# Miniprotein binders against q56419, part 28

Target 1, 326 residues: q56419
Amino acid sequence: MEGRTLEEVQEEVFKRHGVLVPKKELEDLAKALEEAGLLLTEKVEARLKEEEEKLKRERPMRLAGLSYPEGEREARAFLEAFRASYPGEGEEARVLLMPHLEPSRVPEVYGAALAALEKTPPPERIYLVGVAHRPLKEKAAALPVPFQTPFGPALPDLPALQALDALLPFELFNTPLAFREEHSLELPLFFLKGRFPEARVLPLLVARRSPELGEALKVVLRDFPGLLVLAVDLSHVGPRFGDTPLTRTLAEEARRRDLGFLERLAEGEPEAALAFLGANPTRIDGVEVVASLLPLLRERKGKVLAHRLDLEAPTLSAVGAGTLVL

## First folded at step 4 (miniprotein)

Design a3_14
Fold by ESMFold2-Fast, scan of step 4:
Structure a3_14 (fold): chain B 326 residues (1-326), chain A 84 residues (1-84)
Amino acid sequence: as target 1 above (326 residues)
Amino acid sequence: GSEDLIRELEQAIREAEELAKQVEEHLKAGRVDEAIEAYLKLAKLLGRISELAVRLGDEELFRRAQEEAIKAYDRARELLEKTK
């Protein structure tokens, strides 16, 4: 039992089963797994250090050539095509809610956001609040580096970011690697940079509700005025999201919950919007962002410009997207 | 993304190391049936490690993990056949 050597085991197995268990082979396997684990740990740590070091300088494009054109000329034509897909006029925004869903799936919704930006005076800075799709060390995080776009780099507003960090009970710049691949910032930023090429940006991610973030942002926005953008998607329904295949009833429920949420926000009642969703059964990912930003959303009336529930036929699933100006 | 794949790979390697230890413990105790089961589980996990390695561009780990998966499976098969 305990204390038996591999050599003793080889003798036992040979006697009972006529098989000589090669001690060297078991030792070689154990060594190979140990070496693979050590080499992977070393390679992974080296790769993570390299990626983190690169993120100290800039955040490169990840979705260029996939979700939007890489070239500046093609990117400008792409923006105008999305604007053209929305037949309405925009409305001036102090707060803009827009999606981060793949733009080609909801062109009219992005078009409505572009229409609102056309009616909005160019801001000196944009507070871009997205949803973390990777774990953060804290409830929220920011990355204080230039974000590359086809329209040139979106430069960070370092004084405003430093002011925000000073007012928070946690380190704001806590998880750089979470920003390496983050479409909730990259996709809205493409449209924002195309319309406001001179605006500086505060790229913010929310993982869990952080009331302290909203309180701090209220102070920072007073001293560093700018456009607040909530880059959030709405309902997520169907098997892709742990639900049953999309039915007419489920689609109607998702649409009802999306619109009820947006309409209450448009009334300046963000607590009522959250209460309306209850347990959030259709998985609106904007809940954590709205819950964090309550002080910035109260008593601001506005208008829902667009809404769509986009069907993903291969998975029998759907994602809601909307544009709201406050 | 890549970070999720890296975390899954790290966890898979830790699980493979634990399964290799279980194989050794079962063999030391003369629990041949349990050793066979552990070898088969190890082979499947090493196969997963090789797939994760190629998705992450680690050709050396892919090659090594695939070789070890085949060895673990062959060893389980040999023990099983000898006990029949």
Scores: ipSAE 0.000, ipTM 0.231, lowest interface PAE 21.3, mean pLDDT 85

Design a3_15
Fold by ESMFold2-Fast, scan of step 4:
Structure a3_15 (fold): chain B 326 residues (1-326), chain A 84 residues (1-84)
Amino acid sequence: as target 1 above (326 residues)
Amino acid sequence: GSEDLIRELEQAIREAEELAKQVEEHLKAGRVDEAIEAYLKLAKLLSRISELAVRLGDEELFRRAQEEAIKAYDRARELLEKTK
């Protein structure tokens, strides 16, 4: 009879309890209620339409109070704690590869990314390329709206986004709903906005390899220079990812594949990095992004600053994370 | 199948020719904003032609269409800077 949108429920919980309930949990609850015959398909469709309409104006925070603090002061302290977790100094980046998994699981890897950003001159814009965790209508997509952060809104670079759209054989601003719950953009953006508060952003998602995206971006970057960020995780091994339970041998293989991939990228050889992985048996999610961005990665030498294979003991699974500057 | 891709390609080429004429008309009339918009639409359509060429195995058309897409984009950029 009565209902709230998932966004309204999530906002209410955050406002009253100071924690943001993950949308996945709310969606799973809605599905359970529908299976029990309590939800109507028409209500679900109305909620999706309302969410899509809101995304035409802004992209709100979804992980504030969960993966990072909501308040600016607390968020600043949180960011500095991550920087402190990496004992090394950074290198200047024109291209930065950083993770997008839960930051608290690999703080030294995010700290290495922050160290690199510390050595990097403030860019006018950031090309933030993440991995789509929901289906896209096309191979890639962007959302040309402000993305909210504890450090203020990250504003879209509309001229650069329009230039990119003009050079692509598909509509760039497709599938807005894919951006509603997308940690591969939100989590790196928290760190990027904290370090470069004045930079505009091109928030890009890759679902399948798009060589045309890389060719278009090469042209756009010539006219709209900026920092290119590949927000990708590395190996995904163990039962949580449809694999066998983690063994020392599998963990060693995952580390070998992660590092071999990153080292070849650091030599400016992205085709060699992809060839090294072959069939990608440890499920490095950066493959589709790297394959799309080949023209931007060739002949750029750099350095691997950090790598960790994070163990998820309860599931006998692990996810690789790394920081690479080019 | 292949016949559907060929028909789409032929249609895209006709649309590109029409957009090129619209650009010329806008430029002659001093309608710079409309010329910029038409150039950007032309660039996108040429990018689509290059994608269709790849699917049809026509590497020469692919390279040509991609070059023309970049030229159309560059002309839009030059006009935008000139109006500043």
Scores: ipSAE 0.458, ipTM 0.826, lowest interface PAE 2.8, mean pLDDT 89

Design a3_16
Fold by ESMFold2-Fast, scan of step 4:
Structure a3_16 (fold): chain B 326 residues (1-326), chain A 84 residues (1-84)
Amino acid sequence: as target 1 above (326 residues)
Amino acid sequence: GSEDLIRELEQAIREAEELAKQVEEHLKAGRVDEAIEAYLKLAKLLMRISELAVRLGDEELFRRAQEEAIKAYDRARELLEKTK
């Protein structure tokens, strides 16, 4: 607790300037600072409203020049380098689970996803389901605008998004600002747009499990067939995530938990995958997405193409990432 | 509380009845685009009714509202397909 009283502030001023400042002058200063804070808050609110209005037209790139190159030619070379990092062949995906972790940390995992996309016929649309890293007004949300990429804008599938909205008990387009900075959509979209430049996209965020989203998507996918992409990271372990420092034993346990989860999904048993993680989930952010999409994952068999637990030595922490085709 | 949910449900049912009448009127008048819009709004409202029913413990209303929502959505899709 490092709170300061008015008397403590006067003591600090006296020490620095050798003069006692009258209480009235310090109180007047405190009031002026509080009033300035209210004006700053109003400016912040006005700025957020302006940003929300801009998001009604398009979603700009936020990670260009940081996580991937800004220019189309450089972005293409970057994408091909990730593909080259995976020595295997892909498999056709009707459902693809891929990470949204910084790509440079797990290049073989993204390479496996690219290999799967090479074997997959170009879809007319991609249902891109990410994880909300900012609060949503509802359990899930979408943003029906073009998402900018180095390969050109990923255009929204407006008819499919409207069909989805009609089958949900809440407003789907409920939190535009949550999409302003959302790497769980932007990073997978970079790879998806690079491979399927003509595909339209349904950019979806899940904050909490929404079984109604999965039921609605089952109906919409019947009428608007496409590739379903679950953009999720796996185990989050170590002090960076409020846990104990990572040991070799804990890292091995996290790897076993990740692989056990993915293997059960590959067997077409998503409820078994969730139950496997029940008492000790290792903070897999994919849990809420899988729990929402159960009707789309049941009885669909597939294969785990890649898995890595990325170790962050300075924080003694780790994040799991995997590629699964169904 | 449950009283708030009941008031919301009553309002949603009244709105659904009005939308159903609008759908019928648009269809009789040959206003296909307006009928499609009204069907999609009706589907959404019926899904909202189903959620309110679950929160109030009414399993029968939940199933019926969800059923009717999918039916309204299917009617909208049929109309859209016929206009291609």
Scores: ipSAE 0.418, ipTM 0.812, lowest interface PAE 3.0, mean pLDDT 88

Design a3_17
Fold by ESMFold2-Fast, scan of step 4:
Structure a3_17 (fold): chain B 326 residues (1-326), chain A 84 residues (1-84)
Amino acid sequence: as target 1 above (326 residues)
Amino acid sequence: GSEDLIRELEQAIREAEELAKQVEEHLKAGRVDEAIEAYLKLAKLLAYISELAVRLGDEELFRRAQEEAIKAYDRARELLEKTK
């Protein structure tokens, strides 16, 4: 917001070291730091312009070798291992809710998503809706370029993206830089591309509620049928997320809250699902996505295939993840 | 304020009327690609008008503008299918 004053810097130095630094020395230091900061800012700005220019052509992998294998053969074995971690059979999906949490933390939940995709006829396109972890210029955004994966590039459905843009009251392709480091798209896309290698993709990010996005998508899906995927995590509880330390009771409450939310979505009642979350709806990052997509979720009945609350013991925190088929 | 939104709405409506005239002119002249582009621009502008209607609390204008946006888009799609 406001930069630190020389007087504030001098007071902090005195508190930490018990010595008042002469104002002239602090002024000289401030000038040196400002000059160094201008050089750093210029380099950062040039780097961001290069990244934005690259994103006009393609979206590179960022998590390959970290969250999933870089090589195609190893990536295929990785997918099969995740599928094997789920003991059940899937069910055909018209709408799939799946997580974007680090896959190794909830393998059974991703395995349930893979099981559902096995029962689903190959779609011509996938509407992949994730959560923006970077600011967007508008409520939602898309990036109409190939997204690289170990299974080859996931190609954008340009006609469907242009149709969507035409029906929205804002420019859809508004924040390319938001896509350069976006795990809510990259991690689900790895699994989706592995299962449906021929499907084109509409990579969509939601930052804030956009009912106009849901209304436009309803029209676009009529003309460009495809699989709708909501890539969202559920409860975020504990100090890592600005909350109280996790207890057994709070974990049980989070599980009941997640399941109550998912079960109401499965009954085709997304407004009831949002209302069920009560006073703290922000604990689930998928709330803004669900609120945006209401017209696509109403009166669609389905089934919760898996749920897990993943415990992060070092931080006394947890994140919920689930797989829901509609 | 609301006066600014009303002026913005009036301007958007005038632009939509001009785009509708351009569509008719392009269709009459057999300029199908230009008609498609004009219909898509009209659909986007009508979507924007529906957003202004929501901000002004005008539910009827919202519904009407949304319906016209869908119609404009459908016309563009129909024309595109004929040119394959």
Scores: ipSAE 0.166, ipTM 0.685, lowest interface PAE 6.2, mean pLDDT 86

Design a3_18
Fold by ESMFold2-Fast, scan of step 4:
Structure a3_18 (fold): chain B 326 residues (1-326), chain A 84 residues (1-84)
Amino acid sequence: as target 1 above (326 residues)
Amino acid sequence: GSEDLIRELEQAIREAEELAKQVEEHLKAGRVDEAIEAYLKLAKLLAWISELAVRLGDEELFRRAQEEAIKAYDRARELLEKTK
């Protein structure tokens, strides 16, 4: 197919400039372009391999200077401002559901999470479960390296991660590159590290329902007690998410679906929460996380501390966010 | 096909039996670190057997494999605690 394209190029050049370009020169140009494409592919492959190797040592900050301040002092003031945005008192959390939405959009919801963390005894470790925004080789994954934050590195709990891996039917450390840019872990971790600077972390991503992850975590949590954090957003509504423009009626429906889901979780009825969503269709990205962690959520009663549906003007879209303690 | 899953299951069970023998041999020889590693490998293989059981619709095998995976893991933890 190169020959046909070269003949057309030669014809066009002759027509436009009255210059006859030898077929050999055009063939050599096509070969050079093909070789350049191969070199570009090799450069992309080399860069990805380099990034993957770096992730074996540490996970650098990606949202510093964008979603939160780079400096420790400024980051501390930023975190305290979020706490101040929530006028209520927290409740002790054994399980915490909090958002991973851009914090500045729902400050009172993050403030409620911070209030709960103030009432919670410092855990030795945090099981931080987020949502994979990039494909994973398996249903879930973890990255067993320090995660950098403005408050210092959040260190991995290697013994607990290795225990978890031993109980799973797949390799837990299966997709390092999925962690390179993952706000569902980075944004909650900023707040968690600011409140519990000594806690180790298990950074976990769920892409699809993994009941085996929940069963394994139940066993690991027995031997390695810690705080379980579900970093999930609630309803996604409007044209930005492939739906019709948001109306006041649709916004109230989204709020009712979010709260109905959270209140059923607060009653210790996670299967009922999932069934409620099935009967009342909604787009909650945390459904796969909740469905994976059923054994850890059953018969745990708690309280919804905050909920907000954040409107994205001018797209007429909205994302729900909530704080739930169990 | 189910024939492929059954073949995979049979192979996994044979490997689990061999790992169980290795655990016993390491324990009798006083090789505690090797016994811990073998127990953890056995737990992971038993977790895989439980996954194959789910795919085959064998609820009884799933339950037994899961119980044995937890037992192997618990014994590894018990040995590790005695060593640390």
Scores: ipSAE 0.513, ipTM 0.843, lowest interface PAE 2.2, mean pLDDT 88
Fold by OpenDDE base, second read of step 5:
Structure a3_18 (fold): chain B 326 residues (1-326), chain A 84 residues (1-84)
Amino acid sequence: as target 1 above (326 residues)
Amino acid sequence: GSEDLIRELEQAIREAEELAKQVEEHLKAGRVDEAIEAYLKLAKLLAWISELAVRLGDEELFRRAQEEAIKAYDRARELLEKTK
């Protein structure tokens, strides 16, 4: 897509919606943040620094006891229950697209991912590519430390991470604080570590589409083979995401977008999948990840194992989730 | 549609501005723990603004919000280093 200027986007938004997002509000926010940052007490900064220094050693669990059990026995029972929620059989995955949504919302979609993992020989390493819900200094980042799970630490593949860093035009090991609370890695990693306890992990976040990442990973995967996992959600519709309350029409459009996206990926046509979304009016979360990984998704045929559009009743909003094997 | 995303973005920006003021007020009052909490809420809200920007297809807004968030962190770090 030809890089529309901010002015063109503002103008399109203004033309389409009569709302000008003022550059000034962003500037005022930046200034307010600057002013608030200028006021960060030595204590707050020391705490952030301490947390950053801790992230040089390990990434602790943040969602244990909330999204999944903290104890290993309970965590194994959790995995088994999720697998049982999907009545089908999986297929061997070389690439797995799975959700990062709250597991309790889409149990059968995670169950489908587990079914695929049952048919997959244990990989030496897992390339886990999540969505950055926080700003990154670069288009993508990695955190080369153990990630804590109920099944023990997921250990980084340092040689493969170093090889990837060497092939990128930017520093891969940036913005460690962005990983601190990033659920797009933590939630999928629970299932992956539970199934493949001995696999090393490359925890990657994508903030913006990086063609360089896909090309670099294609080279790295040749020398460091492994399972590629795209941890992405699909459509986000309703008031929580700036729509009207969920209607039949809006839900049908979200499902159409989700399935049309996944089906084109299953056909080995990731560019067609992106083109099908156009302006992405239903806000498919995984667009920047897929756009970054095009070289790895081309010509790979696969199967959609599960899809759900899950209603969050308190907000009358819905999120799409899917499981795709390539 | 996109109008509601814009409204949500505008609301999130307003809430972020208010949180920034609360951080300032807490700091001036010596309420450091409350300031930390407000700052963490602000950081989460900025993450949400960045997500909304991506959803709006405004890569430049995302980039700018990201760059300003990074600058804010870097300046915070620089201030910490100067107070030592």
Scores: ipSAE 0.021, ipTM 0.321, lowest interface PAE 7.2, mean pLDDT 85

Design a3_19
Fold by ESMFold2-Fast, scan of step 4:
Structure a3_19 (fold): chain B 326 residues (1-326), chain A 84 residues (1-84)
Amino acid sequence: as target 1 above (326 residues)
Amino acid sequence: GSEDLIRELEQAIREAEELAKQVEEHLKAGRVDEAIEAYLKLAKLLALISELAVRLGDEELFRRAQEEAIKAYDRARELLEKTK
């Protein structure tokens, strides 16, 4: 705090209460506020260190009882209900793009993902690539611990994670705290673990474009074959996301943008998909994931199984979600 | 800026050379587990060299470093499968 701040406080007190606060009392208050701020910072740092230590052993459920049921029986019924919401058949997936948006908002889209998983042979491991909603020390990160689910713990594929780390120019296990509250991994993992209970998992977060991650993953997937899952949401439009209120025209543009992106990925043309989005690269959070994984997406043809633009009426905003198999 | 990158690259190359010698020594002594660990460390260091090469605009070094990183990794995998 500077002297200008103290003078402003002194003036405000005088205006409201008609009393001049002595300079020493204001200086003592400023010092107490600075000391309280430092103590709050120290307390927060101590809590974060405790949480970081716990994350070295396991990643607990955060959204159980909120986004999905915490009991195994109720969780299975929940999966069946989502599958039933999609009337179509799935397609076998070597690569699956699915959302990480709150499942209840787009049940048919998650149902389409479940349909694809039904047609897919059980993988030994799942490469689950989400988007970081918290800063990472590097462009990407992983957490090599069991992730708790209502279906039991999803076990990390330690040999595959170590292989990936060895091929990267940075430390892969660099930001454990980013995984403490990360719905882009937890929500897809709920569905994946329910369908493939024996599969090990590589939980990966992308914060920024990392072409080196895609190159390394291409090598690792050769030796440790598995299902690649891109857990990404599509268009984010409206005031909630720093945009104008959603109109019919803007919603139509968002749908066209989402489908044009997915259709180009389905043709095995990920560079064309990125180019199609043009000047608004941050509108779809999956852009950084797709840009990182180019070597794994080229020349893989597939099918868009579902798409929805979900309206948040109170905020006049919308989020796009889709299911794509490659 | 580029001077710092060059120094980091030179240091990484020196460390890679030393690690390659350690791999050879472990292999000659029949220390397979230590050779696997050393190969994986060498792969990571070569991956770092490839990134530094990109930042310095050295496309030839980038390609060679990536090739050698994959080769070191493949050698580690071969040894691991033999000890299974």
Scores: ipSAE 0.409, ipTM 0.803, lowest interface PAE 2.8, mean pLDDT 88

Design a3_2
Fold by ESMFold2-Fast, scan of step 4:
Structure a3_2 (fold): chain B 326 residues (1-326), chain A 84 residues (1-84)
Amino acid sequence: as target 1 above (326 residues)
Amino acid sequence: GSEDLIRELEQAIREAEELAKQVEEHLKAGRVDEAIYAYLKLAKLLARISELAVRLGDEELFRRAQEEAIKAYDRARELLEKTK
């Protein structure tokens, strides 16, 4: 009964079943649901507090055995298979845009990212910027703990994270629980740690546009140089995302939107990339990341290495994925 | 409303002025670690002042606060490197 009136409930039941439920019975039901909700809330709060305490020490793997192998040897073979799926050579990246959707669905796109990483000198640190799939207390957040991977723990760059926090108008380490189940960081990190085992990491999540994050990162990158990685998926199309079933025309439109966005970023024109999406509406979660990082993307030219619109046939839906080097 | 933002900005400016004095006192006393900490706190507060300035449409204050935040951060970094 959270956020519903008794009259609205009565009206809905009458329309659906042709019966007016007596007020007393609805009141009794609402009270029972409220009491059950309170018990569930107490258990949920206790569980969340325990999990939050664990996240103060480390971030465990959640997708090992599901999206990638748990064992180091098997994980290495898995990563090399993805590299082999891309026939081209990469280019050196100072900024890398790569996907965070299930790797097995777009192996050639992750292969292109791996090719770029092969051409890139090993960075001392990686600024890994993903998309928050859970609410954050602020526009952005970071978690300053080791992230477990099959290649060993990815260690946080504590001095760089503290420098970033000092330049932000909000507390950077504001929502630890948002990192517990976050594939936009875990999946790219698997590939990044496999290629750069010695690199420290700044695991960052963006929930809403934060221009102050981009301005602060510009200063921090000057003192703590490293590889900037934008872990973003592109178009989300079809019923799974609240749209009509995917047609050939809609798929072609989604591919044009994705490529138009990426090509404008490759020209060093991130404002034009955002304006292009505004004129050609689409659901790209990466828009908030790009809008936050404008100072780091302007006048930086590069190349689109790969793009795929992956069809999820059972739902007639699709997700775009791409690899861009700047 | 805008009156609430103005009061928050005025409070932040007062806190920034106090932190700047604390930095000077720490530096005079040779308390380098405390000066580094105060500089980083000052940088964060100046970043908040810049955000409030944007919300109030004060482009000049935004620019000044952002430049001062970067300066405070740079001084903290310089001091930290010297004490390695």
Scores: ipSAE 0.215, ipTM 0.715, lowest interface PAE 4.8, mean pLDDT 86

Design a3_20
Fold by ESMFold2-Fast, scan of step 4:
Structure a3_20 (fold): chain B 326 residues (1-326), chain A 84 residues (1-84)
Amino acid sequence: as target 1 above (326 residues)
Amino acid sequence: GSEDLIRELEQAIREAEELAKQVEEHLKAGRVDEAIEAYLKLAKLLARIAELAVRLGDEELFRRAQEEAIKAYDRARELLEKTK
């Protein structure tokens, strides 16, 4: 709906070409564009309805063959290679913060997450909280269907999801199309399903801070205990994200802000972590997730296992990634 | 605006009162599955009332509504456990 008036179009054509276009020709053009837009809209709407219906039954893999191998054996070898990239031992996690950035860019960070999962008793369910990269109708959403992986489908924990929905002031299952292409869930889920093949999953997306989500999750976790996973990336700096080109100084500042944030979370002080970012702004997509989950993060002490600021040399940009166990 | 939020709150309170009545009627009639469903709907509506209270700056109503939402959920959970 970015349109100009016919008079403005006539004036622009006259200024550029010194010719007045007859009103009738402009009216015919406007009608043709409107008809083309209507046909495109109808076609797009039909495709979206079809995709939405498919998502009522299952969520197919979108990044298989791109970000991870499609075959189970190749996927297992890939996961083992990531574990091998981290030389340390993990620690048991009740809450795990891990990235959703392309895994090949930060293999040692995903390796640290795998090390933590090795030390963690198999949970009956995983609360997987990612970041919405597409608009949601509400502050948060979930999709209560099997998510396909190379290790088989990750099954939804329907009783726990229904319990969560009952405690929220909005419909939890509100934007299925947002899950069609969502790497903040798909990429961590690949690693989580590989490590805990029997665990059911609550696939959750946060678009805006929802303190009511954290309060509801605290109640649900009491009745349906499980592993809480925050799938969040850290600093986003450089021209790719609307900043100036990355310098050594800006990279060091981003790394310091990432670590300061993670260290405060590791001390069980999530409000202090958020306040630290307020004083030292970073484009951390996990801010809305942490702000939503405050009741689950307070007074939980833990350890930062890994951190990496991944440089995109061609764009002079960088993305931070870390692994934190609580 | 705040007047729209107040109207939504008043409507939500009326719906919550009707759902609470439906829960009692289902329980009296031995309709346990219907009572569970009604309790879960009541919990959700009470959570909505709590959100509206926060947006209107009513901290007392928020706390009460959240507490009642948890109670309704717990009652549904208790009934579900008895039917396993």
Scores: ipSAE 0.314, ipTM 0.763, lowest interface PAE 4.1, mean pLDDT 88

